# Miniprotein binders against q56419: the designs that were tried, part 1

Every score and structure here is a prediction.

Target 1, 326 residues: q56419
Amino acid sequence: MEGRTLEEVQEEVFKRHGVLVPKKELEDLAKALEEAGLLLTEKVEARLKEEEEKLKRERPMRLAGLSYPEGEREARAFLEAFRASYPGEGEEARVLLMPHLEPSRVPEVYGAALAALEKTPPPERIYLVGVAHRPLKEKAAALPVPFQTPFGPALPDLPALQALDALLPFELFNTPLAFREEHSLELPLFFLKGRFPEARVLPLLVARRSPELGEALKVVLRDFPGLLVLAVDLSHVGPRFGDTPLTRTLAEEARRRDLGFLERLAEGEPEAALAFLGANPTRIDGVEVVASLLPLLRERKGKVLAHRLDLEAPTLSAVGAGTLVL
Unless a header shows other numbers, all headers, positions and changes below count from the first letter of the chain.
F, E and O stand for the ipSAE by ESMFold2-Fast, ESMFold2 and OpenDDE, each averaged over both directions (binder to target, target to binder). V2 = 0.75 x the mean of E and O + 0.25 x the DockQ between their complexes.
Where letters were taken out, [cut] stands.

## First folded at step 3 (miniprotein)

Design C3
Fold by OpenDDE base, second read of step 6:
Structure C3 (fold): chain B 326 residues (1-326), chain A 104 residues (1-104)
Amino acid sequence: as target 1 above (326 residues)
Amino acid sequence: SMEEKIRELAEKLAKLAQELAELVKQGADPEEIKKKMEEFIRVVKELYELTKEMNNPEAEYWLEMTIELVWEFLDAFEEGNVDDAVELLRYIAEAAAFLAEALS
């Protein structure tokens, strides 16, 4: 049907049915629509179940060919170009805060993350903590399956995931469907897998602040050392997020909030960073993640490598992104 | 008025069809698709019930066309033809928009 006009389709429908649905047959149509609606609902439910079953085996790429190249060779060139977009040098990271925004919007911020990864010894495992943009059954979740990337599958660290689950007061392995399209994991994972192909991964999502998660991870990290990655964006301002169109004043406030947040984290004062935001009027995305990981961020000093407030011109809205190493 | 209500429902249907088309095209979460589909079906049913009292020939034509396309969409969806289903949702949106215009 691609490329056909409504008129062409109308003619085809007319040919098939001979007449438009007579008004007298509308009662039968209502019943048929109800029956068809029920069947459609059943099909959607069946598909949902099938997708859940697939996610027991692997998490396929969803943004390959859209946000990053699908082919390995092209993906490597993509990494190199992003690294080149950041003119500075990185620092060794024990904790890396990086964005999950569309890479093309903030290339130098991802470049800064890559620069930091260049100075970081290859970790045995990566604790990748993203933001749940869909509801979770619990405050946090994990998906203990391979995540597909252009560089091959990112394999889960099952022993470390199991150790984490055992220390949490809730089931960690919940809401698998929330991972299917979650870009807060997929986009950072592209860069991480490209740099550290042999590292195991713990893909984690946070929906609501979970102090229990931070305490549990602190214990797990002793037995299962690795790189902690916070995949979070910063301020979200403008009409898409309930504000007026972006103004100089609004942009300055967003930058102030972003940088004030990151600087306090860089000083090893995550509680001060949260307190600085207050009610979070510019909607910093990473608040719940940081609030969950306080035990891992305390007293760690680091450096802000990059920050950008990126304008989405069609909506006159903007999103903040930053790279921080600790 | 009844005509205003039908117009509003037609506009809503057009929007829902577009949103549903985008969700299906993007391979969105099945639960989100389900919720959108349920809303879509409710609007179609309400439009159908109100159409019984329609006295605008142009509006009646576009309503009938919209309903026919909804049937075709349901068939395509049941057959698992996602591409056809998405395209039919686009046509539903267009037909529903014409219905709304006919009542303006």
Scores: ipSAE 0.089, ipTM 0.639, lowest interface PAE 2.1, mean pLDDT 88

Design G8
Fold by OpenDDE base, look of step 7:
Structure G8 (fold): chain B 326 residues (1-326), chain A 103 residues (1-103)
Amino acid sequence: as target 1 above (326 residues)
Amino acid sequence: TEEERRIEELLFRAAELLLEGLESGNPEILKEAIRLLEEALKIARELGDHEREAWVLFELAYALERLGDKEKAKELAEKALEIAKEKGIEEVILKAEELLERL
């Protein structure tokens, strides 16, 4: 840190990442960085500042050519193949819970989401609520810019986003860099934009449970009706997540937790779903999202369309994914 | 130990972020990954865990390469390689050599 104070770095980390790193942790990090030879170079900082400035205009695709095709024609074929992977019929969704896991791992779960979307009238807007895998300055955030997709840009619903911001006790438009590569939005958005090309989007991230978000959204949805999408994964078990290698017992527990969670949501009992998880020992990803959206999930009955616990063989770990319609 | 668990958690989360950031090219993910790796590196050094130190240095070098800081990536990859050779960590040797060939 040649020339910067710890306070300046703290302020910069807070400004950039929305995380107030304790001064002691920053001192420790600074010392470690000095000992490690300062890994965050001015070059990296300059590049991040440039990327933040770009995010004021649009959010580019990050996973195009990796998780899904970049070209529109190939992207449409991709959607069709995923839809074909689910042999069932969908149901009309007012709320859709779907995964954000790598699509190739759970094709039939995304296929079930597509099946539900086929039965869903085109919404004017989609409230897409993802999981923040990065720190946010606030409990939740939104990015009010176009999100690029192979099907063209997903345009923000600025009036609805502004209405939501006005009802929240915190600034909704925080931590733009958290959106830059958040796959929990990008992957679901591919499928959503492909199915509903004219729908506006409210891209939302939840880092921590915000009851205020659910109450605010409940009000906003009256004036700005739309499809609510929870882009969440389920259990995360195995060595990647601090467990022993996947065993039959661990897989059965993960499935029990996932299905027990989804079934209680399908009964319109989101509080019971959260209570069923307790300390969440299998690390269901969507807990903070569901906890934030309780007012929107209560008394809504629906159906679990698909579930999979997908093994990542190289790590002997598994991730649960599900599709639920309400 | 709690420190070993913390390093594993940091390395895991950093690896997830590195994978996500490397797959996604997100410099912020990579920065957060770098932050976590730097924390892990510190703990590894405090513990005298040279194996984890070599791994973390490699991952940092790899992240920095992706961020376009080739000079710093090279420096860290060389350090990772040095420690890995001294400790006989074949996987880090191989990966650091492969990275250095690209730099």
Scores: ipSAE 0.023, ipTM 0.335, lowest interface PAE 4.4, mean pLDDT 86

Design G9
Fold by OpenDDE base, second read of step 6:
Parts: structure tokens; C-alpha cells; sequence
Structure G9 (fold): chain B 326 residues (1-326), chain A 103 residues (1-103)
């Protein structure tokens, strides 16, 4: 058998069995279909405008009944089950890094986050910093409205949001439609609201690294103390993300990068964490968030509580998720 | 018409769910997107709206590909392409051909 590497055979088999549309090409196709067909008539613009006007009042649940239960009783049972999936104990968090991946994929990682929250005194407010999976007008954005959850609305901390806006060189309250479907906020918020029902929230999205955000938040946190939550995923590898199918080598590299990133964060060396990733070939999702929050992560020591690289079998792709306490 | 409005609503919701399902990797979200698209497809066929029919078939093909049903995805993309060629819908032709090259 002439020396085709297992990789070449996997690539050929994968090419023969269809390359899954790289996420970007799906997004581009999606955008083009959106442009061709969902840039629907004057009516969709009108509807998007109506939805934007609704988002001035509240952000409804989008993933209730899909990713988590809609009913409060069932939602509480969901939290307990997720907590039970993590056999360890948590630590008090001042900064919590947790996933925003579909909870069912990484239950123990969310369980670790819940374990940390059990050891954390109830904060007055939660700075929830997610990843913008949609374009933002600015590098970062906030939506200063109640976010619906099964546990009732997560109310915004308007004074703290206003203080943050005043310190930023750009308008913080931009791109409200980006929040409409952003799971990077909704999914973590379910767990956070379930644990801290009285905490106000600052729902923040980062699209691109904003050092200004970290510096501004560092000032705001002095006057408005709270829990900082980074809702970020880790490596994205495999065909959905432009790689070959998941191999042992690729999975080991993804894990190495994820853990190496988290460990350096746990040591209080966020710049070293970013430098360790270099060009980020495994596409760690949280890079732009961490890069934005450097002033808040420096010199904070903590602990990695959980990590998982979760295989999506239909796509032979995997996503990394982790829980870090600082 | 009310039916056209309903299709537009279903497509918008399905697209939202499709994007979210693709990002999160939750198959239940994708299945819900497919359900909405199937309803939209039914209405489009009842209306004789070949453009929306072809478009919905194409979106369904994408969703099914992501669920790992490449065979059915291909079938739907081929149907979308057929309708689009018959009706001269260039935008759908281009995208259906692009998808089929990947399947």
C-alpha cells in the first residue's frame, strides 16, 4: 500500500464524501441568501425595524424550549442536572470564564461554572461579556434592556452601563439587532440568572479587540463592583471551520491550545495566553474578548475547573469549552 | 398576501434558528429550523411561488447538510436547481450549483 498518509486518505475520503461548507462560506451563502431572499422586500426591512424597536424594551428568549427549558420549574431542574454533571467543587470567582456553546454538548463545563457560582457571593451586578457572532457597528456593544429568562427578566444596570458608555471612545449602545439572537449572552445568562436572580446585568458583546473596553471597565468596576463573566468558547476545529475531519492529532492540538490558553490566564498572564495562540490556527473564540479585557485579567491567579473538546459527529468537527475562575 | 407574509415570517425565523444552530451546533435548533422551512415550502408550493420554493429548498439543503443528511441535502439542492433553471432564477442557480459542488 503506497504511503499515503492517513491524513491524505482522510482528506480524500472527506473530499469524496463531501466537504462540509466551511462556516465562513455558509455565512457567506447565508448572507447571500439573506441578501437575495431575506433581504426580502420593504416588508423585512420594516420587520427588522419593528424588531429593533422591540429590542428597545426587552430582549425575548430565543432558545427557550430548544437549548433550555422555558418553564421556571423545569429550568431549575435543568440547572441542578448541569451542576450534578460536574463532580468537583468550585472556587469563588471574581472573574468567570465559561462557555456559550450549546449546553447539552458540554454539560460538565457548565456544571463547573455553576460550582464556581455556588462559592461566589451574590454580586450586585454581572458584567457579561459575550462574543458577537454577528457584525457590530463598533468593536463592542451593549443592549441596555431586560433580557428574558425562565427565572424572570435579567435587568440591566443602567447606571453602570452609562458610566461605561461615557468612558468609551465609541457609542456603546450600537447594533441592537446583533443581540436579538446572540446565544453567547443568552446561554450563559440562563445559568447566571438562575444562580443570582437579583443581580443586575451588563450584557456586552465584543466583535473586535477593544483595549478601550478593558480600560473603561476597570474604571467602572471601581464604582460599580461586580462579577465579570467571559462567555467564550475555545478551539473550533474540523470541516465546519475549514479543517480536515477531526483526527487525534488535530484534537490534541486543539486541547493543547485550549489548555495552554486557560492555564496562562489562570496564572494571571493574559498577554502570554494571547501570545501562546499566535495566529490562532485552532480558532479560539474568546481571543477578542480576552484581548479586550487584559487590564482586568492581569495578575489575577485562578484555576481551570473544566475543559472539554466536544465532537460534533455529523460534521466531524469539534469545539472546545472551558471553565476558568480568577 | 397573508400567505406571502407567513412565508416571509417562517423564512426569517428559520434563518435565525439556522444561524444559531450552525453556531451552537445544537441539532434541535436545526430541526426546528427545518420544520419552519418545510412549512414555508408547503405554502410556497400552494401559492405557485417558484422563487420561494427554490430558495426554501436550498436553505433546507443547507440545514440538512449540517445535520449530516448529505443525501437528502443533495436531493433538495438538485430540486432547487431544477426549479431555478426552469424559471430563470439566476441567484438560486448560482447558489444551488455552489452547494452541489460541495455535496
Amino acid sequence: as target 1 above (326 residues)
Amino acid sequence: TEEERRIEELLLRAWELLREGLESGNPEILKEAIRLLEEALKIARELGDHYREALVLLILAIALEELGDKEKAKELAEKALEIAKEKGIEEVIEKAEWLLERL
Scores: ipSAE 0.020, ipTM 0.445, lowest interface PAE 4.9, mean pLDDT 86

Design W8
Fold by OpenDDE base, look of step 7:
Structure W8 (fold): chain B 326 residues (1-326), chain A 120 residues (1-120)
Amino acid sequence: as target 1 above (326 residues)
Amino acid sequence: SAEELAKKLEELLKKIEELLRKIIELAEKGKFDEAIKLVDEFIKLLEELIELLKELVKNPETKELADMIEYLAWAILELVFEVKDLLKQGRTEDAIELIEEILYAIKLILEEVKKIAELA
């Protein structure tokens, strides 16, 4: 907390969680952290600042050689294998919902996304909306820099990003460090860039539902048409997420919620999809993204192409993934 | 119940403490690749911790304390990425120092979670 006042921390917690932590509790914690040396040492702060400065130029690959091949030739073979894992045909997408889960866990779901992209005319730009797995200073953020991929850099659409920023009540270009390790953008972007090498990209993250984002994007899309991609996972159930080990009953409930959510989206009823989840007891990842993009999802009919609830055996937990075309 | 959640949090935090000590041991032995794998495991456990805290935030009796702990968990997450970078660079001493700081923070969080269990 070096450099941040307790008031700033209190404000950040309030902005993020809507909770005002008592100053005394923050003082006690800050004191404990100070005593612990867990104040972002001047060194850590300096390092974070350096990393932030690097992110003003480009976002490097973080998962190359881990989740996907680093080399272009191998990356193309990877795409082909994933496409082959889905035996069906795709449909033209104006909106694509696809996962951001580790690709090896749900190959056929990514294959379904690739099948849809095969039927989609090359867009001028891709609005790639991921989930923030890190805190954002605002409800949503963008990083207006090239994202590295095995297929070359995914270049930002600066005019469209600027138009979006101008329509939002908050600064869109916030929290660049949240993008550094964010897989919800990097993994889908691999597939998107591989299929549409010439498309510009708007890399967006949603931390909390932002109706303002959906309304602003609806306006921007008129002047800057493109493919909208929701990079979201579905249910998260089991011990890793606070549940008991996966049972048949828990898996059935997760699938029911995933499919019920996707089918309502496929009918062009995103509000009904959200209402169907209620308190979201199976922790569907994409809820805040969908809630932010309601104006873009209404009245659009489409099709669920794939769904899987994938077991992570070491933790007896499961994550839902789906591919939806609108 | 809040008490059950607090117990789960305590168990998870103890697992995290053990993991952090193993990371230090591996780093001291120069087993950086293995250490990095455990750092990735730590990130997963920390994410699990945050999800449990979100449930405690819903309870008015634990909300304030849970929010504060969640904030700390996010701060720790940023430090963990730095640890990973330091390990990749072979900066062992700096990495260990930072892990020790994280370990201390986890201990503090554990003490606060025990208070939640008593309040519930």
Scores: ipSAE 0.017, ipTM 0.307, lowest interface PAE 7.2, mean pLDDT 86

## First folded at step 5 (miniprotein)

Design A7b
Fold by OpenDDE base, look of step 7:
Structure A7b (fold): chain B 326 residues (1-326), chain A 103 residues (1-103)
Amino acid sequence: as target 1 above (326 residues)
Amino acid sequence: SLEEEIKKLWEEIEELVKEIKRLLEEAKKLYDEGRYEEALKVLREAIRLLFEALRLLWRLALLAQQTGDPKWLELALKLLAEIIRLAEEILRLMHEIVEKLSK
């Protein structure tokens, strides 16, 4: 803060209103904020550096004991309960679109994903494509290290990751810190690892649409076949996302957009799905992921297994979640 | 006019205050999720905006003084009190996060 401006205002407020905003309190506040800001910067930078070094070896669980159980037995019971929440049967998936929303909010949607996985032969590898909620240095990134889960580590497929990197016009192994707390990978990985404990994983994040990623993956999948998983949420509407409180009209529009998007994907028309959203006024989370993976989604017919628009009552906001099999 | 400029500054400060409150709630949520470093990043942005709000508030207070109208000075004091409260909340949450990270 320009110290002179605080003094001038204090003197002026005192002169006119007799209220001495104690200069000391303002100075103390400014100092406390500055010290807090500086302390934050130095401690955070030091810790970020330490965490970055750790991420060279493994990605630890961040949401264990919060979003899912830490213990293996409890984690298995958790999976079973989520599966039980979906009364339907699944279908074999070559491509699975599933949510990354807090599991407790949309249990039946995750249950539908589990139902699909039950009908899916164990893959050698899982291409897990999440949404980067943090900035990436490039349009997409991967973290080529084990991801910890209650079921043991999800091991990376290094050969397939290297093959993918070689086909991309940018360095795939960028922004490791973006993976540290990224729930769009951790939450779906819990379910995937629980169902397919022996599958290797390619943890991928998309920040911006990368057509190159889809084309590269299409080639890589020939030599390195596996399950493709899109871990994406759908509409985000309400005050948390810049809208008015959820109304019937807003909820209907969110559902219309979510289902219209998923249905067009289920028809094997991903370009039509994107076109249907236009400017994406309900903020479907998975748009950049789908736009990146067009070559892999074209001409694949599938089925929408579940959809929910979940109300967060404290904020009068809602998030859409869906499960699609292709 | 001087009053129009004060009103404009007031609107800008209110927008910043609203965003700071949003960021605080986001940081609290991140904290509750154990996402402490993300919470700190959000709080850093909140602090940045807080300083911007204070800068604008100083300008508003100076202009308010020039008007000689007590209503504008009262407004400045009200805004200052709100910013101070937000700062205290940010600082408390930062301390809690630092304590969690130090263990």
Scores: ipSAE 0.016, ipTM 0.398, lowest interface PAE 5.9, mean pLDDT 88

Design Cb
Fold by OpenDDE base, look of step 7:
Structure Cb (fold): chain B 326 residues (1-326), chain A 104 residues (1-104)
Amino acid sequence: as target 1 above (326 residues)
Amino acid sequence: SMEEKIRELAEKLAKLAQELAELVKQGADPEEILKKMEEFILVVIELYELTKEMNNPEAEYWLEMTIELVWEFLDAFEEGNVDDAVELLRYIAEAAAFLAEALS
């Protein structure tokens, strides 16, 4: 993409606001932005290309020191604290639905996931299916490289990834840049790697419902058994998401939708879960993931271990999070 | 009026700063951050040009403060200091809000 010229920016400002900004001031700001790497300049494009090339080798941590500790010792203490936040016991999981929300917002929900993982035999591989918060070239994608964690790299299962790719009608290994900062994989992976250090991982993103993905995974899981993890959040309500500020009524509706969705999944009725949401007025995040994985969720009975609708006070908005074992 | 336009831009800047802070804090897509940053910077530029013409000392003060904080933000972001960058964006939002109030 040709970087926007200063003249184009000047023209855009003029078109939008009727103000002609002096070129010198634009140059100074552009320079500052270039220096900060914040402008879509040739340098930024070059950097993005470089980052894309790096992603052919590994996916570095982006949220270490922010969402979770960078150091292994501190990371282990973090895991223990989160586990302690959930007072209950877990159940063995073949399928685990867990959040990808900022961990500090819903500690007990992550704690419930950890509790489930404690009752789960160490898998050879983890199919980690997250939500693409960035556009993908295809409906779904995978990144077949090591993901860095405080516990060491999560290594990809290349044979299983290749088997999956071979069964899909599209190229699975697409849009590597979408994985660079995708928290829907990084955050759950922290907990998963911490619990199962030897497990290989298939990091998958879903942007749009792909029935083909579920059918392909069903076949792949026969030859390459493992733990399926759906890293999804639930309702998103309030001003950040286009609603009025959170009210009791809105919160009750969000909870109703979240729990109704999870309960139907727990009954082994994923189609009923999707149907229950209809147009998804509370914007449950995991809909496209669940819709993609229907063949793997059917007839599997399980249990809802935790749920929380967490208020973000500064925006008067709330996000639902849940932990479900199947 | 020019004052109304500046106020609207200041309010927009405050909103953009908050949105950008959230994107940076969450480690959002660099492309998304860049797009938001472009929008943010464009508003800063427009505010700067329009306020210089108004001869309002209070507005000029808050604009100057806003610009100073923008530079500090850019420096912090360049240095990879995410925490400082996010905090500075919050301060920018506050300064922009005060700018808007000064024109109310």
Scores: ipSAE 0.007, ipTM 0.283, lowest interface PAE 9.7, mean pLDDT 87

Design Cd
Fold by OpenDDE base, look of step 7:
Structure Cd (fold): chain B 326 residues (1-326), chain A 104 residues (1-104)
Amino acid sequence: as target 1 above (326 residues)
Amino acid sequence: SMEEKIRELAEKLAKLAQELAELVKQGADPEEIIKKMEEFIRVVLELYELTKEMNNPEAEYWLEMTIELVWEFLDAFLEGNVDDAVELLRYIAEAAAFLAEALS
């Protein structure tokens, strides 16, 4: 609430939710929260600093027991079940686009990713590029620490990360706290680590398109070959995202944009894929990632293995997910 | 006891966070969401007032975490970022549960 007037908040709530919250209640709440926040500021700062220091050592699981099993045995059964949910066969991937949506929502899409990984020789390293759902200090960031998984820690490739940092015009190792709760890395990493337990990982987040990242990665990949994974979702439509409840028309539009995007990527035309979306009215999640990785996606032909527009019934909203191999 | 009261409030907060998350997910009536949010905030405030009177570092830690997350939730909610708001409510529920455990 810092920087916004209560009136602006009230207006925004009214605009978005059609409810006028009484000013007095907002004032009381704001005052109480401000007082509480002010009193806890030093402690909060100290805690955040401690958490940041912990993130210098490792990134713990946050979604274990929620999105996937914490125990290794159960986690392996989970992987097998997800693989079984996709009836097809995969293809060898040099580049894998896969979702980071809650796995239970789109099991067959994750299953398709697993199918592709079955056909992929174990890489030495995985470049895992997720979407930053929190602000980054720079356009992109990396966290050069082990990521905990039920299959053991995913170890960072420090030499490759250092090589990447050296080629970027900004400090790659920024905003460690943005990684703390970032599911766009944790969820795909579960599947990747389960399939490739010995692969090192470069956990990367993109907040804003960075052409420099793609160019730098292209160079780094020459000396440090590996699997490139784009952990991105597709369309986000419905009330959760500012639309009306999902209709047939809206769903068809979302699917059209999702598939049109993926198909153009599959043809090795990432610029055409971006151009096809225009203003991105259905809010495809992976746009900034794709825009950053253009040099790595150009002229690579592949195949769309799976797509789903998954309805979240309670909100009458939907999120698109897809699996693409290049 | 004060500890028991705080524990009960923390448990209530966890429940309210879950309920609020469900309402937000469901796109429930804004009035219902607001009422639940008001109740939620009242519990947070009461927890804050009671916990600050206690010398329990663990409880204080989880309360601080809860309050931090509440701020983030409010920001996300006000910005219309429903996904983040729901996720933050989940974290609030977890933090509140840990707070309750710290007082058990």
Scores: ipSAE 0.018, ipTM 0.315, lowest interface PAE 6.3, mean pLDDT 86

Design Cp
Fold by OpenDDE base, second read of step 6:
Order: structure tokens, then sequence, then C-alpha cells
Structure Cp (fold): chain B 326 residues (1-326), chain A 104 residues (1-104)
């Protein structure tokens, strides 16, 4: 089989996925990789080791000045603007499902989360459960260090984290590098810290469904009560995710699945929510998180406050986002 | 079977990602790196097309992870962020290996 040229691959990617990776960029990449040579791999490994050592002390902001303002004053104005983007009122949350998508894409969904937080008494601690977008050594992980925010550091609840670790059949404190760039924690944490500056945080990532995590958390929550936050996105459809370009039919199916999922969660039927998705053909991001937290979601009734399917025009793809309170 | 094909492709992808890392580490000829990159992208595209037909939740998770990492890799590459690109290749190799394992 005659090897396809970079040009042919580029054309195929463009034709099928609507993404033009410019040949020059591929060439520049190849050249950059070339120029980087042996020194780069060693340099990268040394850097990663250094970053891992730093993560033993704190998790720095990665998206400050990009996704949200770095300065506290500007960050507060940012929160206010997002809250203003949602015209409704919130409800008290014991469990909050909110997005981790780029905030500018779904401002009213984050606004709905803020509205719910306004009606929520300040918790002592927040169990923030995100989605791992990097491989984890275990099904779930935690990083027991301060997370930097424009509002000051979000401090970990070490006693609660230790209690959780003791109940899990695996080491909870694994894969610290997976937290370095993980936006599923950083983005929601901005809003949470801004609203509840004194709350301790348990930053958790789920890679694969862990029923053990849900059972352990159920026990820990008795001794260490707090707000549970599921930082998850919903459907991922279009060329970026292996589909054809977004059509009305595909968008309607994504919305149907997103809303059907959220509504069943709002009824206190998380198993029914998972069953409704089946093989999850629209790739709802939060399925592994929900599957892990079933014991905490059962019989809890709530309300869907917001939903949006947001188009990424350059890739003709779309991502669903929602806000649910329980 | 389709699952066997996806497994084989995942194994191949993991291998290619590792080989790319090794070539970069060795300061290999740009033409050799380019050739491996072409093979890598071809395998990714083939995996991407087969994703729609899989009914294994664990494998689907790793497949989605692998695809997302590949997109991030391409973005980093396009931006000229070599450090991030190399890191992402490592993650791709790992995710692809997990995908292959999930289908074994």
Amino acid sequence: as target 1 above (326 residues)
Amino acid sequence: SMEEKIRELAEKLAKLAQELLELVAQGADPEEIEKKMEEFIRVVLELYELTKEMNNPEAEYWLEMTIELVWEFLDAFIEGNVDDAVELLRYIAEAAAFLAEALS
C-alpha cells in the first residue's frame, strides 16, 4: 500500500473532519521536533520531574489570563458578568452538576451554577469531582495540595482526603501530573472559590467508573459534610469527536440525550440516566463520574437550571453543557 | 472482528507514538520523523473511523481519551509547543496501550 503523503493525509483530514492542519505547520512541527532533538526529550523529562515536584506543594493556575482574569478585581467582575448572563434564580444545592467547558462558550450555564450557589449555605468543604483528560494510574485520583485561584489558594481538606484514601482499595494520591493541566477542576474551581472563599476543597478526578469511590465518599460525607460538585460536560458531537459535521438531526439527538440524562438525574434515578444513554453514541463526558457516584445521587431530586449545546464553528463540532441541582 | 481490528490499531498507535518519542530523543533525520508521523496520523484516522461501531464502554473510554489527546497533540504541534507535544505523545502511547488492553 503506497504510503500516503503528508499532503494526502492533510487533505483527507480536512475533507473528513473539516480541520485543515496546514502542511507548513506539519512541516514546522517535524522541523521543530528535529531541532529539538535529544536535548528536548531529556529537557522535557527533566521539566516534567520538576513540575511533579512542584505539584507536591501547590497547583498553579494554567488558564489565568486565558479563560478567566488573573487579577482578583477583574475576576470578581467576571463572576458578576457570568451571573448576570443567567436571568433566572437558583436553588439550594447539595449536589451541583456544572460544566467545565471554556466559560465564554456557555456563560449562562455557569451563570446558572452561580445562581444555585447564591442559594446554597457556605459549605465547610467542597468535593470537586472532575473528569480526567489525561491517563490516570488508578480509576480515580486526588491532589492534596492548594490550588491557586485569583481569589487566593483553594486549600485541601487533608483529614477528609485521608479518610477517603483509607476507604479505597487503591492509592488515591496517584498521577499528580494529570492535575497540572486539568481544566475540569481549574475552571469550576474559579467559580466555586469566588463564591465560597473559605471552603476547603477535595479535588478529585475520575478516569474510569469506580463504584468504590461513591461508596467511600458516602461514608466520608457523614463525618465530613460538604457540597458535592460534578464538573462534567455533556455530549461531544461532530468531526472533532468522530462524527460528520453538525447537522440539525445530530444537534437534536445531542440535546435529547443531554436533557434526558439530566432530567433522570433530577428525578433521583441515576441508573436510569445511564441506561438511557446506552452505548453513549453522543459521548456524554460525565458518564464515568455519574457511574462512580451512584450512591450519592440515588433518590435525590432536583432541577435542571440550564442547558446549552455550543457550536465550535472551526471544527463544525458541538459540546453540551448543563447545570443541575440536587 | 471490529474489536480485534481496533485492538491491533491501538497497539500500532502506541508503538508508533513510542517510536516517535525515540526518534526525537535520538535526533533522527527529519525525513524519518516525518515518515513516522505520517504513519501515526494514518492509524489515528483509521481508529477514528472505527470508533462508531464499538460497544465496549471501557474501550470506548480509552478510545475517546486517545482521540482527544491526539487533537491536543496536533494543536500543540501546530502552535510550535514542542514540550507539550512530546508530553502528549507520551499520554497517547499510554492511552492507546490501555485501549489495546481493554480489548484483549
Scores: ipSAE 0.207, ipTM 0.662, lowest interface PAE 2.1, mean pLDDT 86

Design Cv
Fold by OpenDDE base, look of step 7:
Structure Cv (fold): chain B 326 residues (1-326), chain A 104 residues (1-104)
Amino acid sequence: as target 1 above (326 residues)
Amino acid sequence: SMEEKIRELAEKLAKLAQELAELVKQGADPEEIKKLMLEFIAVVLELYELAKEAGDPEAEYWLEMAIELVWEFLDAFEEGNVDDAVELLRYIAEAAAFLAEALS
């Protein structure tokens, strides 16, 4: 490793993973790190501290103007366009599995979620369970503050969150910084808040499977009924995820696993869904969430409304997305 | 064993991330930063290859986390977002430390 050139690293990455990292980017990185010096680290630390203090009050939008419109009018048009991208009708959901992938990649899958929400009576609260893409101190976490959206703040259900915390063997309100840029909550919340503006929200992240979370939620849901939303993606295949470039065979396997997973969930057999994946060689994102929520998914029959395996061409990688109602 | 190798690489990655952060903080020689960056990338690649063979669910989680964070780090660099890149290095170091702990 010592003494390798940028070219050698680039070549190795390409040979092993089929990804070409531009040499210029590596050079620019080294230069940027040089130019930024002490000021960047201090600036970053100061920013993180400030953000942590802000997160005690609210979670601001991070993806407004990027993944979705910031303005309410434009945001509503965005919702309508996404709904229009799905030609079917939805079904009433008590549990909704939907993606958290960049919306523009899988519009019809989000459209299917919106179609389901159209058939769903407005819930008093939404249990929004996302995937932690940042380290958590515990297996799961919640952020008990308003989440900003173009439709106004999504307000937390503090009584329900407190009830949940009281039933967990760990502190639920941990790792607030993990929520700062977590798209697995922000993206689905956009659609949910747009459809149900009056619903309170329980923003939850799962890092690792927590059976305790599912058992606790099952109890909490009795006293605090609401819509359960699993904001999860499906297979992650290709060089970005340690595979060779996407091939027909790899794509077919990803689709098979995605659909087989969703179909077993639709039959009310979440344990069978997990067992079907085995070692999860196509890296279905939602496994830890589903494993945590088994008590809530058992014996619930539903329907797969949409599925897509979306190619990210620059990396020759693909991510699966689906919409399931239970 | 593969687990031992992953652990060693994870520990190395965590150390490199910390060293990189410190070098940046100290305004170290760009050539030293570049050298460590190359080593960092090399360790990431090795971990990436071994990720498929990991058998411990907790270790797998942290390894996947580290890999994803590395891609985000690279994306941040492509975008010239140095602030985010530095932050991501901290998360990579943390994930790597947890990976090492999971394999201990």
Scores: ipSAE 0.050, ipTM 0.570, lowest interface PAE 2.9, mean pLDDT 84

